# Designs tried in a protein design chat: VH-VL binders against Uncharacterized protein B0228.1. Part 23

Target 1, 207 residues: Uncharacterized protein B0228.1, of Caenorhabditis elegans (q09220)
Amino acid sequence: AVVTPSIENHKMENASVTISKVPISHRPRGFTAGSDSKKLAVQRFKLLISDFLSDAQLSKSIDVAAVGMHKGKSMDDILDDVYTRLRRTLSTKQISELAKAQKGLVEDLDEKSAKLVKARVKRMIVYSFDPAAEQIHKYATRPSMAFALIAETINERFVGSVKDLIRDVLTPKEYDIFRKHYHPHIFKLDNIGNNTEAVRTTTHETF
Below, E stands for the ipSAE of ESMFold2; O stands for the ipSAE of ESMFold2 at other seeds; V2 stands for 0.75 times the mean of E and O plus 0.25 times the DockQ between their complexes.

## First folded at step 10 (VH-VL; framework fv_utomilumab)

Design g5 (from c5 with light chain E95D Y96H V97Y; at its last look DockQ between E and O 0.03; V2 from the best seeds 0.00; counts 0 for: pae O 6.6 > 2, placed apart)
Fold by ESMFold2, look of step 10:
Structure g5 (fold): chain C 207 residues (1-207), chain A 120 residues (1-120), chain B 108 residues (1-108)
Amino acid sequence: as target 1 above (207 residues)
Amino acid sequence: EVQLVQSGAEVKKPGESLRISCKGSGYSFTSYWISWVRQMPGKGLEWMGKIYPSDSYTNYSPSFQGQVTISADKSISTAYLQWSSLKASDTAMYYCAHTEYDFLTGYDYWGQGTLVTVSS
Amino acid sequence: SYELTQPPSVSVSPGQTASITCSGDKLGDEYAHWYQQKPGQSPVLVIYQDSERPSGIPERFSGSNSGNTATLTISGTQAMDEADYYCQAWDSSSDHYVFGGGTKLTVL
């Protein structure tokens, strides 16, 4: 009989990404796909977070974020800057899909609760990324160095920790409803579930 | 107000060395990229390379790598473009331009240009 | 380290709309910037971030970037708009800045 670990809020308080203390150049000779830090950041975002946006939309969003982080702007301000520019490029299909997700969230919750759920998700993103943005500001001597640090920050462990924190900040019903309307098309939430252990059926009998 | 003031016109012979300057004022010199741009008579703009004065990082267009040296002196807010041995084909107008984030904002201000004439 | 291609010239009648294109590999992934250069003068930034106007640039100037082609559009073109126009973008893989070959706009 194996006891399933419970989700602990205090476990997520220290989840962070280590940022290199020594600035490095990511500008190798010629066109080398594996050396382009911005393209790497786009690739990792699509793999771990969302493929809802196009490469062009993500590439330009990362430009805005890199500048904001280098300038020392708060993550709240950076996300607002990104969204302000990004919303002007969304396709009719993307707008419709976001509207459908929002409508579903409001129908399954109420309008006030839906707004609070989205605000809590944003708060967890800000909380998780603000320290990384601060490190980029402190250690990226040139704006273009921010791309390598951004790509390094978007990794499986860190993104997984942010996803776990989002789950922890919502009630089980709020999370299920958010997942129903946003996962996987708008946000990837795959690493939360109960189908990972063969022994689980015996565990909840004996605990 | 932001200004980029370049050194005056030069008339040189092939084989001579030359350093031209671009002095910035009215902004934080070390926090902005300075690019050098060549314009040959009757031709378009060619990006030669750039420097970030804060850490002296330089990057050159492949066409100009090894042909010129870009440097900066932070103490007097001045960037330089230098040739060790001029050729007649170096006859052109040379501009400096600056930006904080040219991948995001482009080159906001340009110097007045320095005409370099190389002839025998 | 990629090339930005512009038409060498564009002609327009006063009051008409002028369009100047700039094409390059993966240009749609980068912000395009545009510069105006009048005879005997330094270049002046007229559009940045694909579509934004600096202070002092008339609203008749606009820009777009899609399908690896950036376009500078001047509506209600005036004689004072006659100039050379250059596009410019950043190459993230080499950290190079690249200018297009330039377009001579003639207002007839």
Scores: ipSAE 0.662, ipTM 0.840, lowest interface PAE 1.7, mean pLDDT 84
Fold by ESMFold2 at other seeds, look of step 10:
Structure g5 (fold): chain C 207 residues (1-207), chain A 120 residues (1-120), chain B 108 residues (1-108)
Amino acid sequence: as target 1 above (207 residues)
Amino acid sequence: EVQLVQSGAEVKKPGESLRISCKGSGYSFTSYWISWVRQMPGKGLEWMGKIYPSDSYTNYSPSFQGQVTISADKSISTAYLQWSSLKASDTAMYYCAHTEYDFLTGYDYWGQGTLVTVSS
Amino acid sequence: SYELTQPPSVSVSPGQTASITCSGDKLGDEYAHWYQQKPGQSPVLVIYQDSERPSGIPERFSGSNSGNTATLTISGTQAMDEADYYCQAWDSSSDHYVFGGGTKLTVL
């Protein structure tokens, strides 16, 4: 059988594959930190994370992220910090739901493939938030003001772009399986459909 | 203006129950942590525990776990500290305090304190 | 449990620089906050996030946190600075707050 090869990964021998950056909104006109900035930031982040995390858990996780972003820590380090602090507050029910999702992912994919799918999703989350973290680092005059900047940056369009990147970094089969086990209880993930547009580009180098 | 107003001083006997209050105003009550802090006569500050009123998540210092109950009534913007059976060693000043950004800013507003005296 | 250690007392002459230390095994990984408490009064936050000063706190108050030791520094110390000073940090492993034992600053 004869099949035309295609390469979809970043970086070809003579060129890089460009990946669309998640759009970062400009700073809000006239927006400043106020008594409701934390509440707004929590509400905005729930657009990506379903009701899986409580308000207290999410507030604490965003606090950890805000400090890390203000200090210019890498998103990998920030996610590790968030996980380390969050895991101690998870209920038995939450732990069970995460274990169930992982088990289902492994059952529908082999163990090696499931691990790679989760790694790719993590990389897209890092990739999506790196520009936002840089903007927050640049504009937060004090660590305590990072919530207002997070709320402005993490809007519905930004969340939609993150969801699109997660979908696009996986094959349709991988995405369907990941969504089957994580949506809607852990992440809000869109169906594969005719109305879905990829925000990244994939290029082929010709010989 | 952000304010935390605590209930008045209490004089009680050992074995009695007590609930003291901390009413918040001038901010979004459900979106900020409230902590309780004990100060025994002539001694330092001791963190007792905290509550996030939005979902009533609580966490207690080991020294106070099982000794007190921290709760909140969102409808009247009020947090509570409660004993089911007071001891003479509960004689102290009790403060409520709140923080805007949890561990990031410390306690930027404090109540005036509630003196609890427990004696035979 | 996780402890923050402060000297019980510090004495300085008016106009001199006072330094109050606070040590804990994990303190370098967390923010330190400092409170002033005068007799019969509620505590007042004087330094947060290791070195930041709230509005209304004189510039002679400063802070640092390095090597698991936080330091509150008061330059040009005045008689009105005589008070008890407490450090505070968060223990991320338990989600608890911890206060130091307190330091009585005496201005002779």
Scores: ipSAE 0.065, ipTM 0.609, lowest interface PAE 6.6, mean pLDDT 80
ESMFold2 (binder alone), look of step 10: mean pLDDT 91; pTM 0.935

Design g6 (from c5 with heavy chain Y101S F103S L104S, light chain Y31S; at its last look DockQ between E and O 0.67; V2 from the best seeds 0.65)
Fold by ESMFold2, look of step 10:
Structure g6 (fold): chain C 207 residues (1-207), chain A 120 residues (1-120), chain B 108 residues (1-108)
Amino acid sequence: as target 1 above (207 residues)
Amino acid sequence: EVQLVQSGAEVKKPGESLRISCKGSGYSFTSYWISWVRQMPGKGLEWMGKIYPSDSYTNYSPSFQGQVTISADKSISTAYLQWSSLKASDTAMYYCAHTESDSSTGYDYWGQGTLVTVSS
Amino acid sequence: SYELTQPPSVSVSPGQTASITCSGDKLGDESAHWYQQKPGQSPVLVIYQDSERPSGIPERFSGSNSGNTATLTISGTQAMDEADYYCQAWDSSSEYVVFGGGTKLTVL
């Protein structure tokens, strides 16, 4: 409901919805409307992808990603850099939760199949984000501009497409088992909002 | 190896203009932030502002906005700090410092400092 | 948009552990960096990204950052560690670089 002026003030986007949802095609109502693009990227990541990491861990991971994307590094290299920064900050609880998820995946599949499932998921993430990283490299003339572009990349449509690719690269059994152990705490696999529900309901601008 | 070499000490009178320099070498000059930092005698470090030479983006501390100009000449890999009219209170040591990312990597290379003395 | 608060001084005996704090409203969400400055010299980066040591910095220097407080720790403190120490972070809302006020470490 609060109008936040753009840098150039050419167009203002306002949304007031009685249903407290955060649609990607509309300005998110639950987010701070300020100018802090890194905070926005953290908020969108937690909403759409994962709230497993703390705000601090995500903020520092996004710092590393922004530099890598600005410099034109591949997504594989960027993910390795992020992991290198992040691994020293994981709590004992987070490490235990990851180990539990991995153990469950191995028990329900086998060690070879579990490794291949995780490799395919990573491959689809890399495949999907490489073109976005290339765009950020082209348009972010300095590392600090990459934060805004990262925040805009993390949207419902794009993230939904990545989730669809993950489903397509796994068999139904593999997907159900991966989802059982990783969703929603480690990796969110459901899309926000029911498209059927959205089609059958009206949205009103309340005064 | 990255190096930042600053111009020599200056003794000036109030009201005079001054431009001091910071020449970078050993890296791609346009791909790194340069910050200017003031240290008054016996005092701490004060961030004045920064420039990203690739696109000439500048950002100033509120304490220094409008008091100094930060610029760069990419052709000679040099950043500048400039006063249009010096005051006695500008007497201080001035450092330039270099970083790949001021949000993440810290200022890992510093110039040797330029002592500016402004006296009547 | 925010300030970093350090104690003005810390005293320690040789061989003891020195602890220098840096507190800020938003510090936990940003990387904290630490600089050592000896008289007549330029600052030297001793810790970056909360806890990383640049090449050439002794292992007795370590760092942490949680709960909006960053801490520089020097174990087995030596006389040569006597210096001023500054913390530094970035403010994502303004893109400002922020330095703490500095801490004078005295080794008796």
Scores: ipSAE 0.685, ipTM 0.845, lowest interface PAE 1.6, mean pLDDT 85
Fold by ESMFold2 at other seeds, look of step 10:
Structure g6 (fold): chain C 207 residues (1-207), chain A 120 residues (1-120), chain B 108 residues (1-108)
Amino acid sequence: as target 1 above (207 residues)
Amino acid sequence: EVQLVQSGAEVKKPGESLRISCKGSGYSFTSYWISWVRQMPGKGLEWMGKIYPSDSYTNYSPSFQGQVTISADKSISTAYLQWSSLKASDTAMYYCAHTESDSSTGYDYWGQGTLVTVSS
Amino acid sequence: SYELTQPPSVSVSPGQTASITCSGDKLGDESAHWYQQKPGQSPVLVIYQDSERPSGIPERFSGSNSGNTATLTISGTQAMDEADYYCQAWDSSSEYVVFGGGTKLTVL
């Protein structure tokens, strides 16, 4: 289990959070990539997380992430590397859509609160995925194996757990406003299949 | 300071065996891919195969599978390309090259090349 | 198997802009890298990740990749740029490295 430092503890008790373990023996359902693990990772990302990025943008971003995870870089550094590569390829429409979402978030909250909301969302992604990245580093004996492990990590259960953590670290108002401006076009915040919305009292092993 | 130094030119007869080498220095040898690339006289670059020295994983181009053996000796930071029985058609320049990531990074350092001449 | 197709030759006058193309069915999803090879020399990386320039490569070298076609562009072409140029990509389905057939750039 991972105890998140960013969980609001103002006048309340801390809560334990758990990260689901991805069974290595499971073969993904409904995907057509065959033995191409990078294409599988792209397909799962688009299905579960976001289809805002093009196939090309996402494929090349996963290339950067796979190397970073294999080499044991922190998730913060990996996300920075991915952003650095990605920002050169964003279209004017994509840039405008991101700016519109940010503007809406600032208008409905304020500049300081909008920054804090985005920072907390990023922190939950980092905390939830850091242990998985560490396992990928341990088990991917070469960079090319990281693609399969990334694809296995991006599953309904794990992604659902990350989305639950994001909901938990925001107030209901902050979450509704973030969702209003980012979901579903930039980030998919609702789960596919409601199994991950069940009571969060069980402990899951991490990938 | 990163260097890939290859063994010297070879003049061989058909049917002879040969092993050429590529020694890496100035970097963590086991953490980079080494590819072997053939260039026949007056022709382009042909990828032959690669090795990741950390775990000895090899992957060969279909055109070269079963024709050559790629290996590495981590203790001396050296990769090898080997023929059990040379043919005249093996006459070419052979390069080794390294990359951090075969999926996203280009081959940023190349050896000087080893000319192999096979003639009767 | 996956192939990268380049024109066999390109000719430009000194000071003009040269464009060398590289086409492949999977290139839309894969990064393109470019190498310069002068006679009697090893290849030298001049562009990687579609458009990034290694340290020491002149700013007149640039690259792009759009719609299954990568392009190496040399602005203000100089006599010293006369060389063979190869594109290279990775094939995610096989994990093979793939080189294009090469383009001879002539500066007349």
Scores: ipSAE 0.614, ipTM 0.817, lowest interface PAE 1.9, mean pLDDT 85
ESMFold2 (binder alone), look of step 10: mean pLDDT 91; pTM 0.937

## First folded at step 12 (VH-VL; framework fv_utomilumab)

Design k1 (from g3 with heavy chain S28K, light chain N26E; at its last look DockQ between E and O 0.52; V2 from the best seeds 0.75)
Fold by ESMFold2 at other seeds, look of step 12:
Structure k1 (fold): chain C 207 residues (1-207), chain A 120 residues (1-120), chain B 108 residues (1-108)
Amino acid sequence: as target 1 above (207 residues)
Amino acid sequence: EVQLVQSGAEVKKPGESLRISCKGSGYKFTSYWISWVRQMPGKGLEWMGKIYPSDSYTNYSPSFQGQVTISADKSISTAYLQWSSLKASDTAMYYCARTEYDFLTGYDYWGQGTLVTVSS
Amino acid sequence: SYELTQPPSVSVSPGQTASITCSGDELGDEYAHWYQQKPGQSPVLVIYQDSERPSGIPERFSGSNSGNTATLTISGTQAMDEADYYCQAWDSSSEAVVFGGGTKLTVL
């Protein structure tokens, strides 16, 4: 049977801040033979992850992540596994660009603040993805089913919620600085001004 | 220690049925794919298909779809390769091999091979 | 249909470095694995996940995968390395296992 997944928001318990939890479907969708679930999963991650990484680097990183999710590893451990493998494939140009991004972040925030901002963003990523990884572990009866489950779970709505959470846990200044230096390399993050629009009307004084 | 032990060599006539086996030991059988690989005399390795014993899901090479049946009995940790009607062209060495993650891990253990000879 | 192309043979002198290539469309998007097969024996995994070496495989074996070409490298090649070598990868569209045609390594 085919079950369409859904996303539900839940609130974290916190005395100072209420943070929406980004839930995943309790009942995953069925799978059809002949579709390329891995390529779809790659496309889903491109909604959040920058094009700085090559398709090959991202594709192989998703293989490592899919294994971790199928095994039921925590997202912290999955990210460590991915980074350990990925860092060995980075070009000299990519390494230089990341070093420049880190240096710029430290210059704009100082070293202590930069570390705290990065830690908070990472914590929100882990928090957002842990429930998804647990559900993928629960429902992926075969290893490659993880790709289809990833594609169903890590959709545009989920990614949008993760991006919103990252923005909401930083001050506007911290977010602008973090995005300025890390947007091209790690995450596709929205400008804080993207939600402000001027509305034009063309219906005026007719008939 | 991990082992894949295959059934012994077979000498058959065209038109006969045959089932050869691959018994896994020393590991959790249901957590690993089993692939069957044909090697014709003097030729390279040809992937025939695989099975995930946990749910009996099978996937066949297009070249072998409809030509053989792959199955498993997880209660005795054994995978099978079957022909309903052998042909002389089925004469080859047949290997089983395991992998944990078909898209990531290699085939780390192979059976010793089963030589199938089909002749009049 | 997903194909992996290997040279049919490679020859090296003892002590020299052997390089065996494996090329395929989108191979750079997948992990490549390498197997050694000596006459009358089952294949043996010698490199997995592009560049990792299983326990018991000599450090003179190494691997890489870039630009849709995977390469098995044997430094300080020894007579015992004479064998057939096969690359293998996964095809995401069909979830099939793909083997290259094999390369006979001769140590002269």
Scores: ipSAE 0.823, ipTM 0.922, lowest interface PAE 0.7, mean pLDDT 86
Fold by ESMFold2, look of step 12:
Structure k1 (fold): chain C 207 residues (1-207), chain A 120 residues (1-120), chain B 108 residues (1-108)
Amino acid sequence: as target 1 above (207 residues)
Amino acid sequence: EVQLVQSGAEVKKPGESLRISCKGSGYKFTSYWISWVRQMPGKGLEWMGKIYPSDSYTNYSPSFQGQVTISADKSISTAYLQWSSLKASDTAMYYCARTEYDFLTGYDYWGQGTLVTVSS
Amino acid sequence: SYELTQPPSVSVSPGQTASITCSGDELGDEYAHWYQQKPGQSPVLVIYQDSERPSGIPERFSGSNSGNTATLTISGTQAMDEADYYCQAWDSSSEAVVFGGGTKLTVL
């Protein structure tokens, strides 16, 4: 039910080593693999997870997360550090969009259920990323190496597995309501990896 | 108490070699970047390069790549800046400074500076 | 890589507000830091992470970073604030440290 870090870590570690061996003279023009891992992490986050944040907000949030991972903090603590800084920078439009999504969720479920849905979503994100954060702590001997490891972790298969877990911890009704109010602008819930159809089919049939 | 103590002033001739030092104390030396910064007389701060002492990884400004060598000896908490052949244009003040996370934290402690004078 | 551009000088009267700008193409995506340097002294960090003030730095120092411009603001400027000021950021493409050219603040 939880994404295993051993499969993701081995594939990502091997791919990272392979990329770093390519000489500059053999790289295509306009592509600089591994030379700006932070921009790659930002691009992958926006593509697969969310484009709600501006580039500046996301870039700085990834900085805070990279520090937390390098220090060996838990994902709970890392997310708290990120949110503490990020909420100072939200625009009035972003605040309004979050408020609208929350209001819709509460109206369609109730206040108690809305809180539980959001808590379960957060818990699945934490559980999915905790092992990756631990691997980043182990392997990022320099602080900025965390960006490459973060970018490697944010891939279609891993993010798809996280989306599968989010769907699994909600009832079909809860998921449909959460999706209605948060997808796609706040959270992207589609384009999940190769396990998505099996999980969705099982969940639908129990509905 | 965090300190960065640099070696003393140097007077050299063009073509001579030189190594100056920056000794850190009061903190975990291997957890902080050390940058070297040049300040020519009456001019601004110029970043030369940095080293992460834990693994000796170095990153140089393009303006200084191949002109200086940055190194560290973590057993004595010391970073070095060295020239194999000094030029008169190397006459400047040289600072070392530390930062924990190069992309996030500022340079919170600086050495006192090492004045290098290169003249015939 | 990108350059950080500062005005060469800024002049203010005592008690007035000084603003020193620092502009760079990707600066809004990075944290900006500010250093004060008085003649014959090492630089001193006065603002870090765009807007945070180290212990011992007076409350009249503040900072912001919006878009491609970071700003150091000194309210109630005093004669002792007369110094050179440098902005600094990180370049993610090269992992290089970037300093602005410096601004001489004169308090008249």
Scores: ipSAE 0.831, ipTM 0.918, lowest interface PAE 0.7, mean pLDDT 87
ESMFold2 (binder alone), look of step 12: mean pLDDT 94; pTM 0.958

Design k2 (from g3 with heavy chain S28K, light chain S51D; at its last look DockQ between E and O 0.42; V2 from the best seeds 0.72)
Fold by ESMFold2, look of step 12:
Structure k2 (fold): chain C 207 residues (1-207), chain A 120 residues (1-120), chain B 108 residues (1-108)
Amino acid sequence: as target 1 above (207 residues)
Amino acid sequence: EVQLVQSGAEVKKPGESLRISCKGSGYKFTSYWISWVRQMPGKGLEWMGKIYPSDSYTNYSPSFQGQVTISADKSISTAYLQWSSLKASDTAMYYCARTEYDFLTGYDYWGQGTLVTVSS
Amino acid sequence: SYELTQPPSVSVSPGQTASITCSGDNLGDEYAHWYQQKPGQSPVLVIYQDDERPSGIPERFSGSNSGNTATLTISGTQAMDEADYYCQAWDSSSEAVVFGGGTKLTVL
């Protein structure tokens, strides 16, 4: 079967009911007046990246990230801040699942290689999100404007690009082993294969 | 070192205008939201609205939209709450309070309050 | 915008544990903060970000937030803890600040 890009409506019901009372002269691209940007970011994260974390865990992690981005912290420091707060909220089941994934990765690769694989994955995430963090720091006058930029960043094309970068920095064997233990519970990852868009898709992306 | 100092108590008649102030010191004024909070005699705290002084963006509670104006003069680190026409029901204590990130940080410093009394 | 509901009053004996609840739809999705207000005084932040304590606030104050309910807990309650307590959160859809109705804590 041919994989076709979908023009499916997101759950935007609340946005259709609410209209912003204060227009923004220079607003982030993709932000819809009256919509809830943080809830949109949570929804997109769960759809495209992972439903391992609860809505509450994600919402609060996005708050911590938005503050770090607004303050101009490095993405490495932002991720550390998020994890420091998040780890206190993880359930026993979530902790066990993370430990099992790590154990499996070490068993299939060895401890040194498992550390290197995870470091390369983190590096690609940092690399991919640095431009958004720089935009937030430089241009978000108010802290909550960060939510619109974060929601805009978490889209199918961007997330697909991050996943492609992760695949590219690992050997096929490393990627398959990483995916075996982290997908889909912790990280939604594509199988090894052709990431070329299907022929039914146009030859060029829009935007 | 951080302080929010409000203007003094006011006694007014219905229909009069009024502007009260909240002066911040000891911190970067433009990096913090200022909220105004009403407390009617014997009642709880009611959020009225907030301003981000850096760009003067305001957000009002639906209960107070159109009833008051919130503004700021960042050159003197001062936020304002004003009425064009006071009512007797505006009799209350009014607080200002600051927060750095409205979605994350609490209101860590509060002004001393301004008592507004509106009666014939 | 959503509302935060608190019990109007809570009574506790000295030395006992007081619990003050704050209920709102999906409150656990936002950070909750707590303020103490004594008669004739401005509110004072006693818990922020669900469970963090500002410097100068006694360790007997703690907080939690999950699901629809945030809770302020005062262990070993003292007479000086008698005050009104307000919860506060942020509404992401309107960006509004929301206070609970307040709870009068009485220490008998």
Scores: ipSAE 0.816, ipTM 0.912, lowest interface PAE 0.8, mean pLDDT 86
Fold by ESMFold2 at other seeds, look of step 12:
Order: sequence, then structure tokens, then C-alpha cells
Structure k2 (fold): chain C 207 residues (1-207), chain A 120 residues (1-120), chain B 108 residues (1-108)
Amino acid sequence: as target 1 above (207 residues)
Amino acid sequence: EVQLVQSGAEVKKPGESLRISCKGSGYKFTSYWISWVRQMPGKGLEWMGKIYPSDSYTNYSPSFQGQVTISADKSISTAYLQWSSLKASDTAMYYCARTEYDFLTGYDYWGQGTLVTVSS
Amino acid sequence: SYELTQPPSVSVSPGQTASITCSGDNLGDEYAHWYQQKPGQSPVLVIYQDDERPSGIPERFSGSNSGNTATLTISGTQAMDEADYYCQAWDSSSEAVVFGGGTKLTVL
């Protein structure tokens, strides 16, 4: 049965945001010219983290994640697998930016509190992605079907929900400090429903 | 021990049909793609197509679509490559090879090859 | 259709470093794999997932993949490394397996 996504923020002005650009993602590839389920999945993840990661880093991370989901691995193990491969490709600039963000978080919180904040964010990510991973494991009968299922399940509403959960798992002060050091360059923490115009044509992170 | 064992060499005439085989052992056959690869004498490797034995899904190179049939019998862990009407230009070595995840893993095991000679 | 381009041949002296390139649009977005084929033999996987070595492949074999180019590097090249080398990737738009045209490595 078809499941209708719920709307979290009732804002009529934000109707210009769309996730309906995946018209035949579940169709066999031999009958669909010009579509690319993996590239669509990459586009979906860019709603959350793509500005920090290159297209190559994200594309390969999605490969690793798709395999883990197809095999039925836990999201904790999938994230560990992704990071293990991804960390070898980080540039010196990316490493420096992560170190600066971590140092800022520790300065504004103590080291123990900074660890707890990061642990809560990770736990929330696992919580939000687990149901999607289970659906992919259940329905992707062969490996590359995972890309179409990923592209369909990780839509703008899903990403918006993830961003809301990150905010909700932290106190307002913890969130402001986390956002100060990680947004927008490492994570895009603004919800699309909060500022649809900024994410439609031009991000507010431009020069 | 993982093995892919192919059927023996074939000498055929143009217009004849042929089916060659690739038997996998020592691994879960239904969890791996099987690709067929042509190598004409003195030439490089050409991907012909692949099959996922679990659901029999096939994907063919445009260069070979309609010219060959790839199939599998998972009950005996065997993949097949078949021609309905051979041409002299089909003279080549044919390999099967496996990979677990086509977008991620490499072809870690290859069959020994089946030499097909087509001449009148 | 998506193609991978390799130089037809590369020559090196024994002990030198050999570098074999494989070029394709946005190849760095995909994992690249490399195969060695000696005359009369089946191909053998020597590098997978850009830079990983299967068990039994000497440490002198290494790989990289960035932008439009993957590179197989053989340091301290030996006479036994003389072979044909093929790169291989996956085309996400067609889900096709793509091999490069091959490079004959000659050790003089």
C-alpha cells in the first residue's frame, strides 16, 4: 500500500519545494532511458551533508551504505563502514575543518559534554535511518535495487525530519553551540520547511 | 575453495547453435553476479552481460543485446551463455567471472575460459 | 556509451615505477578495479575498490582514483609483471560493467 508522508510544518508558502522528481525509480532499468537511481540517491543526500563532501566521496559512501542495507547490517555498523572508507579520502582542509569544529564544541562545552552531544546526534541518526534500512533490506532483492529504494525513502520530508530530530535530541543551548560550529559547512541544519526559497535556487552559504 | 569451471572448447560452423556453461562451487551461488566476457584473439576484454542467479535478472551490453542469451540454473549453481546462430566473428575466448556487488566489488574469481572457434 | 580509455602500451626498465592510467568521465565517482592477464591465462584481480590489494598480490602494486583518472602503480617493476592490464568500473546510468581497452606492460 501507498503511504502518504506527513507534513510537520503547515506552511503554504513552502509548496515550491518538491521531492516528486523520482517518477520511475522502481522500474527495471531496461525500460527507463536517462534515469539513474544512484545519482538520484546522491542528490537526496546533498540535502543534508553534500556541501562538505565531494560528489565522489558521497557517491562512494552511498555504495558502502547500500551494501550494508542490502545485507541487513545495523545502522551503527553501516555508519562505521562508511566512515572507515571515507576518512581515508578526506582532504587536509576537510580534516582541519572537522578538527576546528570539534575544538570549538569542546571550548563552548566541556570535553565530556561535547562527547555526549555527539553521541546523542549519532544515536538520533541511527534511530531515524533504521526503519528505512529495514525496508531496503526487506525489498531490495538484488544489490542495485537498493539505490532506487534509497532515493525514494530519503526524500525532502525524511531529511527535514532528521534535521528536526537532531534539534530535539539536544537542549536549545547545546543545539545552538553544535550548529555554531557545524552548520552550514559540515551539516546543512536548516530545515527546508523553514526556508524553502534559500534551498530551491541558491543556498545562503554562497559567497 | 571457490571455483568457476567452464565447459570445454568448441569447434563450430556458422549458423550452428551453442550453449556453454560456467559452474560455481565453494560459495553461495545466488549471492553473486556472473558476468560473461569475450576476448577475441589478440584483443582486449569485452563485457557481454551479467545475471543475478537469485532472481534471474539479466543485463546485456548493447553490443551483445539480442545476439546471445544469458541464463542460470541455481539448483546446480550453473550459468550459461548461448547463441542461436553462430558467426565466424564469434571466434573468441569466453570467460565467466563473479562479483558480489557489481557497483562495489571486483571480479575476484574467473573461469578458465572456453575457446569457441567458428569457421567454415 | 560510457568508455574507459587506457594507453595501449607502457614500457619500463626493471626496478622502475610503472604507471598505467584509466580515464573516464567522473571515474572518481565509482570504484575502479584492475586485472592482470598473462598470455594464455585468465585475468587476475590485482587491485579492487581503487586501492585495495587481494591476498597474494605483492605490495609493489598500488592504485588510486580521483577526478576522471584511475591509476595502477607498480613500484620496483619485475620481469614477471609483464602482462596486459585492464581497468574496470560500473556505469550507474545503465548498470553496465565497463572494461578499459587494456595496456600492455613491457619490462625491458
Scores: ipSAE 0.813, ipTM 0.914, lowest interface PAE 0.7, mean pLDDT 85
ESMFold2 (binder alone), look of step 12: mean pLDDT 93; pTM 0.954

